# VH-VL binders against AP-3 complex subunit mu (apm3), part 33

Target 1, 249 residues: AP-3 complex subunit mu (apm3), of Schizosaccharomyces pombe (o94669r175to423)
Amino acid sequence: TNEFFIHVLERVSAVYQPNGKLAFGTVKSDMECKCQISGMPLLLLSLRPGTKLGNVRFHQSVNLKRWKQHPDQIEFIPPDGKFTLASFQTDFATQKSLPVVVEAKNKLDGRFEVRIRNTGKKSVENLKILITIPQALKSVTVTEGNYIFRASKYTHMEEGILEWSVKKLAWTSPALVLTGFLAPLKKDANSTEESSSYSKLEHLDLQYKLQGSTLHNFKVESLKMLNHPDKKSYKGVKHTIIAQNVSFR
Short names: E, the ipSAE of ESMFold2; O, the ipSAE of OpenDDE; V2, 0.75 times the mean of E and O plus 0.25 times the DockQ between their complexes.

## First folded at step 13 (VH-VL; framework fv_disitamab)

Design c67 (from c61 with heavy chain G101T; at its last look DockQ between E and O 0.65; V2 from the best seeds 0.58)
Fold by OpenDDE, look of step 13:
Structure c67 (fold): chain C 249 residues (1-249), chain A 121 residues (1-121), chain B 105 residues (1-105)
Amino acid sequence: as target 1 above (249 residues)
Amino acid sequence: EVQLVQSGAEVKKPGATVKISCKVSGYTFTDYYIHWVQQAPGKGLEWMGRINPYSGGTYYNQKFKDKATITADKSTDTAYMELSSLRSEDTAVYFCATEITYFWRDAFDIWGQGTLVTVSS
Amino acid sequence: DIQMTQSPSSVSASVGDRVTITCKASQGIDSDVAWYQQKPGKAPKLLIYAASSLQSGVPSRFSGSGSGTDFTLTISSLQPEDFATYYCQQYEDYTFGGGTKVEIK
């Protein structure tokens, strides 16, 4: 078999303002490869011209001298099987926005609402919404998916985590809504009516996968076998964005 | 659309009492705080107090504690502010405003159009 | 009581100018500050919340920054419709700044 596969994984950590604007973020990218080429192929991976790999770490097989001269070209002799060709990090602030938007509202009666919407053109997968809430959770309803409430194991923490899971959120899907109800806080005898009888949601975190998209507009233009130009190797390139820690606060 | 509609302008004599209203529409009345803000002619904004329409709980600026009484009627989705013992210094435009919590944020998102109260002999 | 000292009280500027308004709190208030725009005879309009979050529908030429005691509203390029009075507010006890009137030069 003469097959070579590249899977570009972009792992995103970001913080969004309540209005959905990006405050800051980072993208850690890995070029995961699978080589099923017989012999000792000398490969040249050409990236889109002008592509810059910041703080890049290469596999030991990479010809660094060539890369320094041609930063959009990676020459290497791949090992057999799976390996990471390159890892690099980029500031997310200059990148495209993530497709999943969140709205969260707190009500005076202890009710809270979390609304999520896919504003992109592709479905997101394995969506998890982690909502930090007080332990005094009365009830939860969701329009789709499942939820689990995990109380804090720490005696000093009065908060728990509500995990809302959606297997797939299509871009055509209407907004999904989670409604929760908090139990009233036990008012101390000296509590003035000035304080809210309910805790408020302050932040939530998102986790999900987005297949077939790239934040960096990362593009592999070609993969050539330099020592056997007459041999055609199968090249497959996949892109995955992984939202790992996308916080809204 | 969220709207706060206040009652019309009032002209009162010194010593009188006036009650202005703020009718809420576009959302559940009891979901968010209603605030009142004073603005004297040519002057800045001054926060007077708030009410929790759900519980009826109120919180006042100390300056207005004896001047203003804030109430809410759930049946009509209307908040009220009563000003007692009116003086010329109470002549001002009074605004109601909502504090809609989106995540943990505090801001007056929606305002009424204001109510002018004129106190004159 | 937390005081909010807003400066300047007034500023004359031309269309296209960069305008900066400052609000200083008498004590640390984290980022719990909002900015409002008010035009004559109208109710205030929320521009910025949480010190730096732009309210929906507000032009991007408006921006807020700051933390602790010093907060700033910036209009990057003043437009004709931006001539108004601006107020900061802190939300620990809802005190407003004294206001800044942005006038045409």
Scores: ipSAE 0.640, ipTM 0.812, lowest interface PAE 0.7, mean pLDDT 90
Fold by ESMFold2, look of step 13:
Structure c67 (fold): chain C 249 residues (1-249), chain A 121 residues (1-121), chain B 105 residues (1-105)
Amino acid sequence: as target 1 above (249 residues)
Amino acid sequence: EVQLVQSGAEVKKPGATVKISCKVSGYTFTDYYIHWVQQAPGKGLEWMGRINPYSGGTYYNQKFKDKATITADKSTDTAYMELSSLRSEDTAVYFCATEITYFWRDAFDIWGQGTLVTVSS
Amino acid sequence: DIQMTQSPSSVSASVGDRVTITCKASQGIDSDVAWYQQKPGKAPKLLIYAASSLQSGVPSRFSGSGSGTDFTLTISSLQPEDFATYYCQQYEDYTFGGGTKVEIK
């Protein structure tokens, strides 16, 4: 009773160039709330001074006049129960580095090797690594987790996406490794081409979840009840980063 | 700790043949290409060719195709380059180098120390 | 074969100067360019790969840029250890630029 919860979800889409520089990145954020305060509370949520919410969409209860005058303050009368207070975007370039680091190599015998490690201070959860495979696979070995190969839309073709799933990547763990073996491309018996029997693998994508971390300086500074100023405001504020589209080249 | 160690300097007469070695350590010899690069005195770098030590397949710069023969010996983790019909303009330092094949980059990351071949009458 | 035209052939510079070296490919090569540093009597050392990515252990005063046909290597504040010859290389057929010697002025 008399509780108000805020969960800030930051959903990340980013593309890294081969050199490690960011080519593109956005953070789409939602402030998901749950109101268990009785009556018709008039709430003022104050953000870190100078905070700018890009492309913001507010719940209908938000006083837009106050927000226009004070863009780091959100005044509203919450509905009972769960609702989304705001949805907004920020550029990724002003955020902290993402903690999952990848090393990926092709070898001349048709092997490829993907090594992943966690450079952060918190465990990475529900990690998925998606690798575009342009030819048939002979086998896959992983040090941890599971894999599945999802063939292309052409059922007779051998191309597809290799998905490696790891439930938890601890920052204390050594690198986790996937090793795959490509089946050689068929060549005509009379071919004298110098081309490799194995395509170079060039791209991979990541998906994962981080609890208790933020990608930018967004912070809830306070939550006050304006129509009952003597009551202590309650806030439970939780931050989650969901990396949903992170790719390397 | 990857190392490429080349054979020592050679002095040859015109018309002779020389065979330069490049011994690999610190990784599995058959995983990556070995390249050869010429540097004539006071001149720039010139790529000569490469070998796939796994398959034995080679790919040459057309300029050196009739001059150089690149081979690999899996049992000794050693690549070789033989230069035939030596002329004075073949006087140069010859380097071997690895090409480690990442998903997203190409580069000659590790180089041998170089082998000076001097051709004089 | 793809030709890499590197300029200038030499640069006289002082410690602290900004030095810019260019390579122009005879045809488009995306970002398949590496840059190397070579000191007399030594093997080349990789500085930059993929046109702009800094190799591990290389000082941040080195940077690369470009794509397609025009590429640059920049040394933002020249240090005494940077006096050397620099080469670009493209990876379609492995040709090197002619080199740029950076000398004490």
Scores: ipSAE 0.475, ipTM 0.787, lowest interface PAE 1.9, mean pLDDT 85
ESMFold2 (binder alone), look of step 13: mean pLDDT 91; pTM 0.936

Design c68 (from c61 with heavy chain D106E; at its last look DockQ between E and O 0.47; V2 from the best seeds 0.53)
Fold by OpenDDE, look of step 13:
Structure c68 (fold): chain C 249 residues (1-249), chain A 121 residues (1-121), chain B 105 residues (1-105)
Amino acid sequence: as target 1 above (249 residues)
Amino acid sequence: EVQLVQSGAEVKKPGATVKISCKVSGYTFTDYYIHWVQQAPGKGLEWMGRINPYSGGTYYNQKFKDKATITADKSTDTAYMELSSLRSEDTAVYFCATEIGYFWREAFDIWGQGTLVTVSS
Amino acid sequence: DIQMTQSPSSVSASVGDRVTITCKASQGIDSDVAWYQQKPGKAPKLLIYAASSLQSGVPSRFSGSGSGTDFTLTISSLQPEDFATYYCQQYEDYTFGGGTKVEIK
C-alpha cells in the first residue's frame, strides 16, 4: 500500500473572562502522520502559502534547510508507521472562537444553573464540564448526559468538582442545562447583616473534541513523492480540535 | 416577561414616613437581589441599598443607612423601601432594580418604573 | 468608597457622530463596570456590563472598553434615539458616575 495519513491535532488551552472575552490562550498543534509507503519515499508536504509554523519542532527526517527557504514546505523521508512530523504552538488570541458557549447563574437560595450551547456547525464529542463546587452539593439534574461529583482529595472539605459529561453535542441541539443545589453554609456567629448563605460558583472548565475543523485554518495543499512523481500516494488529512483546558472565570 | 412594578407617587410633609413598594413578576422573587436607587430631580443616580429576598439580608449605602429601610415580603413577591424623617432633600424618584444575569453579572438588568416622592410643606 | 468620575457632563453631537464617554474609578475595579442609558421620565436601561459586554437587544453601535480604572462607552454612530443621559456604574459598591447628557447639536 502507498498510503500516507496526516492528522492535525490542535490542543487548545484558554481562559475566558466574565465578560466572555478571551483573556489568553494557546494552541499546541501536532501533525500526526502514518506512513504506509513502500521503499524510501521522499515526500514534499506543501502547506497553504504563507503558512507560518511558530516554535516548530520537526521530526528528524525533515529537511530543515529546505524548510528555512520555504517555510510552507516540508520535505522529509518518513519512517514507517506512525510518527509526529511537526509540533508547533500559536497564540489562541489570533484564532477562531471556540464553538461551545457556557452560561452560568447563581441563585440566592443556593441553586445554580449551567447552560451549554454549541454555536458551531459541527458536533462536539466527549464534552466535559468541570464545575468547581465551593461547598456541599445537595442535588444535581441534567438535561442530557451524566454527572459525577468528586470531593476534593486535598482539602477534606465538602468542596469538590462536579463533572458533567455529554457524549455528543450536536450543533443542532438546543442548549443543555445542569441545575444544582448547594447546601447552606454554616453561619458563624459573626455574620454581617448580609452574609451570603451560599458560595458562588466562579470557575468552569470545558473539555471536548471537535472533528473536521481547524483553528489555524491549517491546510495541506499537497503531498508529493519527489522521487517517484508517477506514483500516486494516497493522502488523507484529518483535523481535530481538542479543547483540553478551557476555563471560564 | 420580567417586570418590577412600583407603587404610585407620594406626597409627604417633612418629618413624615413613606413606604414604597416594588412588586416582582416573571421570575422567582427570591432568586436575585433587589436594589434601590435614588434620583433627585435633575440629578444623577445614587445607589441606596439592596436586599436578599431569600434571606432577608440587607446592605446599605452608608449615606442612606439611617434614612432607608429595605424589606421584602416573599408571600407577595414585593420589596419595600421605607424612608423616614422625610426632608425636602428626599424629594426624588426612587427606582427598584434587580440583577438578573449569569455569572459575574452584577449590573442592574431590570428596573421598576420609578416612584416619585415629593416632600413639601 | 469608590468614586466614579464621569466625563464629560454633557456633550452636543449630531446624528452620525462618534460619541465617547469616559469613567475613571478612584481605584482598580477590574472590569466590573456597567453602562446605562436613561431617557427623561424613564428608568435607566442597561447597555453594557462587565466593561465591554453588550446587553442583549442593545445595538452594536454601542461598545464598552477599559479595565482597571479607565472605562469608556462609545457610540460609533449616534442615532436620533440615542440622545439621552448615560451613566457608568461599578459593581463593588454600586456607585454611579455623575452622568453624561448627550444632546442634539
Scores: ipSAE 0.613, ipTM 0.802, lowest interface PAE 0.9, mean pLDDT 90
Fold by ESMFold2, look of step 15:
Structure c68 (fold): chain C 249 residues (1-249), chain A 121 residues (1-121), chain B 105 residues (1-105)
Amino acid sequence: as target 1 above (249 residues)
Amino acid sequence: EVQLVQSGAEVKKPGATVKISCKVSGYTFTDYYIHWVQQAPGKGLEWMGRINPYSGGTYYNQKFKDKATITADKSTDTAYMELSSLRSEDTAVYFCATEIGYFWREAFDIWGQGTLVTVSS
Amino acid sequence: DIQMTQSPSSVSASVGDRVTITCKASQGIDSDVAWYQQKPGKAPKLLIYAASSLQSGVPSRFSGSGSGTDFTLTISSLQPEDFATYYCQQYEDYTFGGGTKVEIK
């Protein structure tokens, strides 16, 4: 075939306050390409004029002298097949909101409830919710998806991480619910103070992916083959957001 | 819709007792703490104590430990606070409030409308 | 008990003014501080939790900040409905600040 594919993967790490306000975040992006062009094509990738890639690392085929003179142009001779053309990092300070919202509650009888919704306009895929469990876990139910409990191997406290997995969270779906039940803590027989039988759960993490971009002012404008200007091989750009280290505190 | 509805205003003489009710609706009564807060006329808010309606366990502000008794009735979804040996300085509005157990927040999320207790000779 | 010293006790302000209210804890605490608004004859209403997180349905002109011992509530552009008394509260032993009355000047 005679095709060239570009897939921009945006890996988001963020800490959100419970009200949805961003406290801190970063985006690590990779331009992953697949070259199905024969020969040794000389390609010129043009970005939106004035684009600057922060802390960028290029594939060895990139003409760095051209890039230093024109930072919105990337000239290279691609290898066959899959390769990473560039990796770069940006702050998440100019942001679109992430669409998965969480409501999470502890109850006095040792139950806890985690409710998730998609507030965006695109389906969220491969959603995982990771909940740190500080004591024995008696049972879990979910309205959709699957769960697994991964006990800590380095403690005697029966601590672990409860992972809730949902393949797809449609933006029109009602909230999905996980309900868990903690086993009570054993109290010291010599205790003279009242204490709760159940620790408060305070943290969870999210992982998921969706189509779209968090990058400000980033756009691939064109891809040209300089040594064969009559050939047309560009197939456009796909953007995927991968939320990997998203927490609430 | 979560709602806390308190009993009506009371007028009492010194030395009497009063029992204020706080009926919960809109969630399972035993899920969350019920707190009690005093507000004397023209004064600020003062926390009095809380109850775990699931276990019946209580925790009091030391100032009120000999004045207030907090209880809960699971069959009627109602918390109570009894004030004993009433004195004129006990004249106040008394609020109940729910502390919902969100993972990352502590707050009195929903409040009752308040109950005025007036102690006069 | 952890005492919360709230200041000022009152402030006179005009619509559109920026108002700042502070609470100081008698010892270091986590960011487990809430702010409440109370209008005469009404129950308190939660505005801010966890020192800086805005309660759902509360206008964005309200904000909170602080950690350790020093906490602040800010109203960026005072509106007519904001004339009320404001209280901070800490959650290690639930004590409230003394209150701040915001009045029309």
Scores: ipSAE 0.571, ipTM 0.831, lowest interface PAE 1.4, mean pLDDT 86
ESMFold2, look of step 13: ipSAE 0.567; ipTM 0.823
ESMFold2 (binder alone), look of step 13: mean pLDDT 91; pTM 0.941
ESMFold2 (binder alone), look of step 15: mean pLDDT 91; pTM 0.939
OpenDDE, look of step 15: ipSAE 0.519; ipTM 0.764

Design c69 (from c61 with heavy chain I100E, light chain D93S; at its last look DockQ between E and O 0.01; V2 from the best seeds 0.00; counts 0 for: pae O 9.7 > 2, placed apart)
Fold by ESMFold2, look of step 13:
Structure c69 (fold): chain C 249 residues (1-249), chain A 121 residues (1-121), chain B 105 residues (1-105)
Amino acid sequence: as target 1 above (249 residues)
Amino acid sequence: EVQLVQSGAEVKKPGATVKISCKVSGYTFTDYYIHWVQQAPGKGLEWMGRINPYSGGTYYNQKFKDKATITADKSTDTAYMELSSLRSEDTAVYFCATEEGYFWRDAFDIWGQGTLVTVSS
Amino acid sequence: DIQMTQSPSSVSASVGDRVTITCKASQGIDSDVAWYQQKPGKAPKLLIYAASSLQSGVPSRFSGSGSGTDFTLTISSLQPEDFATYYCQQYESYTFGGGTKVEIK
């Protein structure tokens, strides 16, 4: 088993406009590696030609002179076992959307409804939906998964948080639905109907994991052992997107 | 499909009363506000008021509070606007519209076709 | 009473022209502005909500921008079906702008 594994992790924080378009976002990426090659191999990792890694920090074993001359090539002597080869930032294209789309509505009787669907080509895992609730909550039902409500006292915030957890949202699944009921606000004796018994809910955040996808045009082309050019080793490359904080306006 | 269907055109004499209907289909009538909007011939849009069909509560533009009375009938999924003491300046097209309650969207999503009220001597 | 001052009152333009319509609110209203298109004898049609968000089914040549008190609707390349009157609306008290009629040159 003379092998080298690369796991590319992209950690995303983003804000979306109400219509599902990206307003802004950041992506922090890591190349996490596991070396199971014996000896002291001098490795050359080649990326898609023309690739640039923004604001990159490399493992101390990386030959920085070679990288400066050829930014799509990373030459290094790996330590045994697990290590981080590179940490960098990548662009988050403003015309792209993440695959989880949300539709959320308030109703005049104090109901609210949140619909979530997957528009991508891969299943979404460990989905959490965080809904800001500024008043008491009567009840919640979900089509899938479970929920927990943390009242304002327990959130260390001015408002309560309703967390909806779903283990898997398949790209072939119909929309998943949460329905909640707000408890009405108590009004002053002198209030008019214009002051609704129910606040308008406006805040929702997502967290999830998406395997086998990447947000930028990134590819590992090859891995070669420079000091033993006639030897071969197996390489494995995996990509994971971790959406850490995706909010809506 | 969500639709707001209004009653037909009316011709009235000054001093009369007219009641315009707005029938809702395609969603639960009590879920969302119904708004009323005036458009005088060749003029712009002017918001008149709204009703909460769930509670029956209303909120009016001050300009129209003594002219218009907005009501809702849950049994027929129909909102109404009554205009009293009609004058020639009340000649206009009257629209009903709804907002669908999206968390971060504020807009009149769906409009009725409009009802022309003509007040003539 | 929040007033919406819409400019210009009319625009004479040709197919392919870029058209810009402005609304100014008398008080700060964040991004709580919608834009509507209305053709003669028809009900208004929602184009833009939340100042910049495009309604479903509306062509991408329409765009909105602004926050606070100054808001803009832009038609990047005017098409024959775009000759109409356009209205802004602020949602705190529901006041509409006076309208902008876009006409054929």
Scores: ipSAE 0.510, ipTM 0.805, lowest interface PAE 1.8, mean pLDDT 86
Fold by OpenDDE, look of step 13:
Structure c69 (fold): chain C 249 residues (1-249), chain A 121 residues (1-121), chain B 105 residues (1-105)
Amino acid sequence: as target 1 above (249 residues)
Amino acid sequence: EVQLVQSGAEVKKPGATVKISCKVSGYTFTDYYIHWVQQAPGKGLEWMGRINPYSGGTYYNQKFKDKATITADKSTDTAYMELSSLRSEDTAVYFCATEEGYFWRDAFDIWGQGTLVTVSS
Amino acid sequence: DIQMTQSPSSVSASVGDRVTITCKASQGIDSDVAWYQQKPGKAPKLLIYAASSLQSGVPSRFSGSGSGTDFTLTISSLQPEDFATYYCQQYESYTFGGGTKVEIK
């Protein structure tokens, strides 16, 4: 067997302001590998020139001396099977925007709208929008997907979390829209039982998976076996972006 | 033999915090994801989250992201799960388990014996 | 999230019976499905991985099949030690099925 697999997994956490501007964000990345090469191969992974790995932790097999001299090159003798070659963190602020944009609009009459758009060029998978609902929810409609409202178990109040799920959002898809209607707040005031005031949606969490893309220009240029340069040992590099806690506030 | 040994049963009051441990032996600690699974009394299995013991990277079930904090200590080959703001609903048996999959996800092949956490006033 | 709908929730059977448990995924997940057995007071035990691969040490009377969205665990001839609760799981988001309790008839 002479196979080597690399999967770069980027997990992004970010907070966006209501205007869509990124407040802060981080990307935690793992270079996950699978080695099925017989013997003790000496491998050289070359990254795109200029690539910097922030707060990087390497597998023990990595030649740190070489890496210090050539930060875009990782020399190592892989163990057999699955292992993490490197883990590193980057500031998302220096990266391109996420491909999925979420907009929320609050109306004074209790109506609200959440719009989600894929602005990228690849389909997003397992899209989930968690909307914090601050008061009773009367109705919900979605253009696509499914929704579940879960009332808070802890407060026993009518507030809760509205979960909007879309299996796949193609990059060619028009914007998807969730509309909802909040019930008026009941006032204890003697003057009226119905409040004309509505709480605003202030928090949305977005989760999704994007295959075949990288947030930061992380590119594997080559993987070579230094002790057997005539042998091709790697099958390819996969990239996956996982958005786990992208918040819109 | 590969074993996951969890800490003993815990009894806590509402609002308290509990931290349970899962010690791994029989293999290289950093070679496997460590998962945590909740099982309420008489109920099914629910995945809570995982940690890459090597990188420290975590992945949570959204349901538990504010409830559970998963950590790992490579020096002791031990994974931890801390449950905060405990409520009666958190009463359950919690299991740790291993996965070899990394980017090739796999089943949970080895399980701890479980830790009962009881939350009562 | 990917839901795993497991059926039936319970089944009464006798020793020697053929038992079939089904798990349906809400979307295609190739063959990334596992089956577990759990006995009361014990941790789950892996039976089947990759939809159809038998875990080491598991009796051959257990088998898994399926791909895409429909998966099946089969016990060809139920033995006394097989009375337990069984769970399916998908790897994409690690969701478990609701479980199937196999009880003595």
Scores: ipSAE 0.006, ipTM 0.447, lowest interface PAE 9.7, mean pLDDT 87
ESMFold2 (binder alone), look of step 13: mean pLDDT 90; pTM 0.933

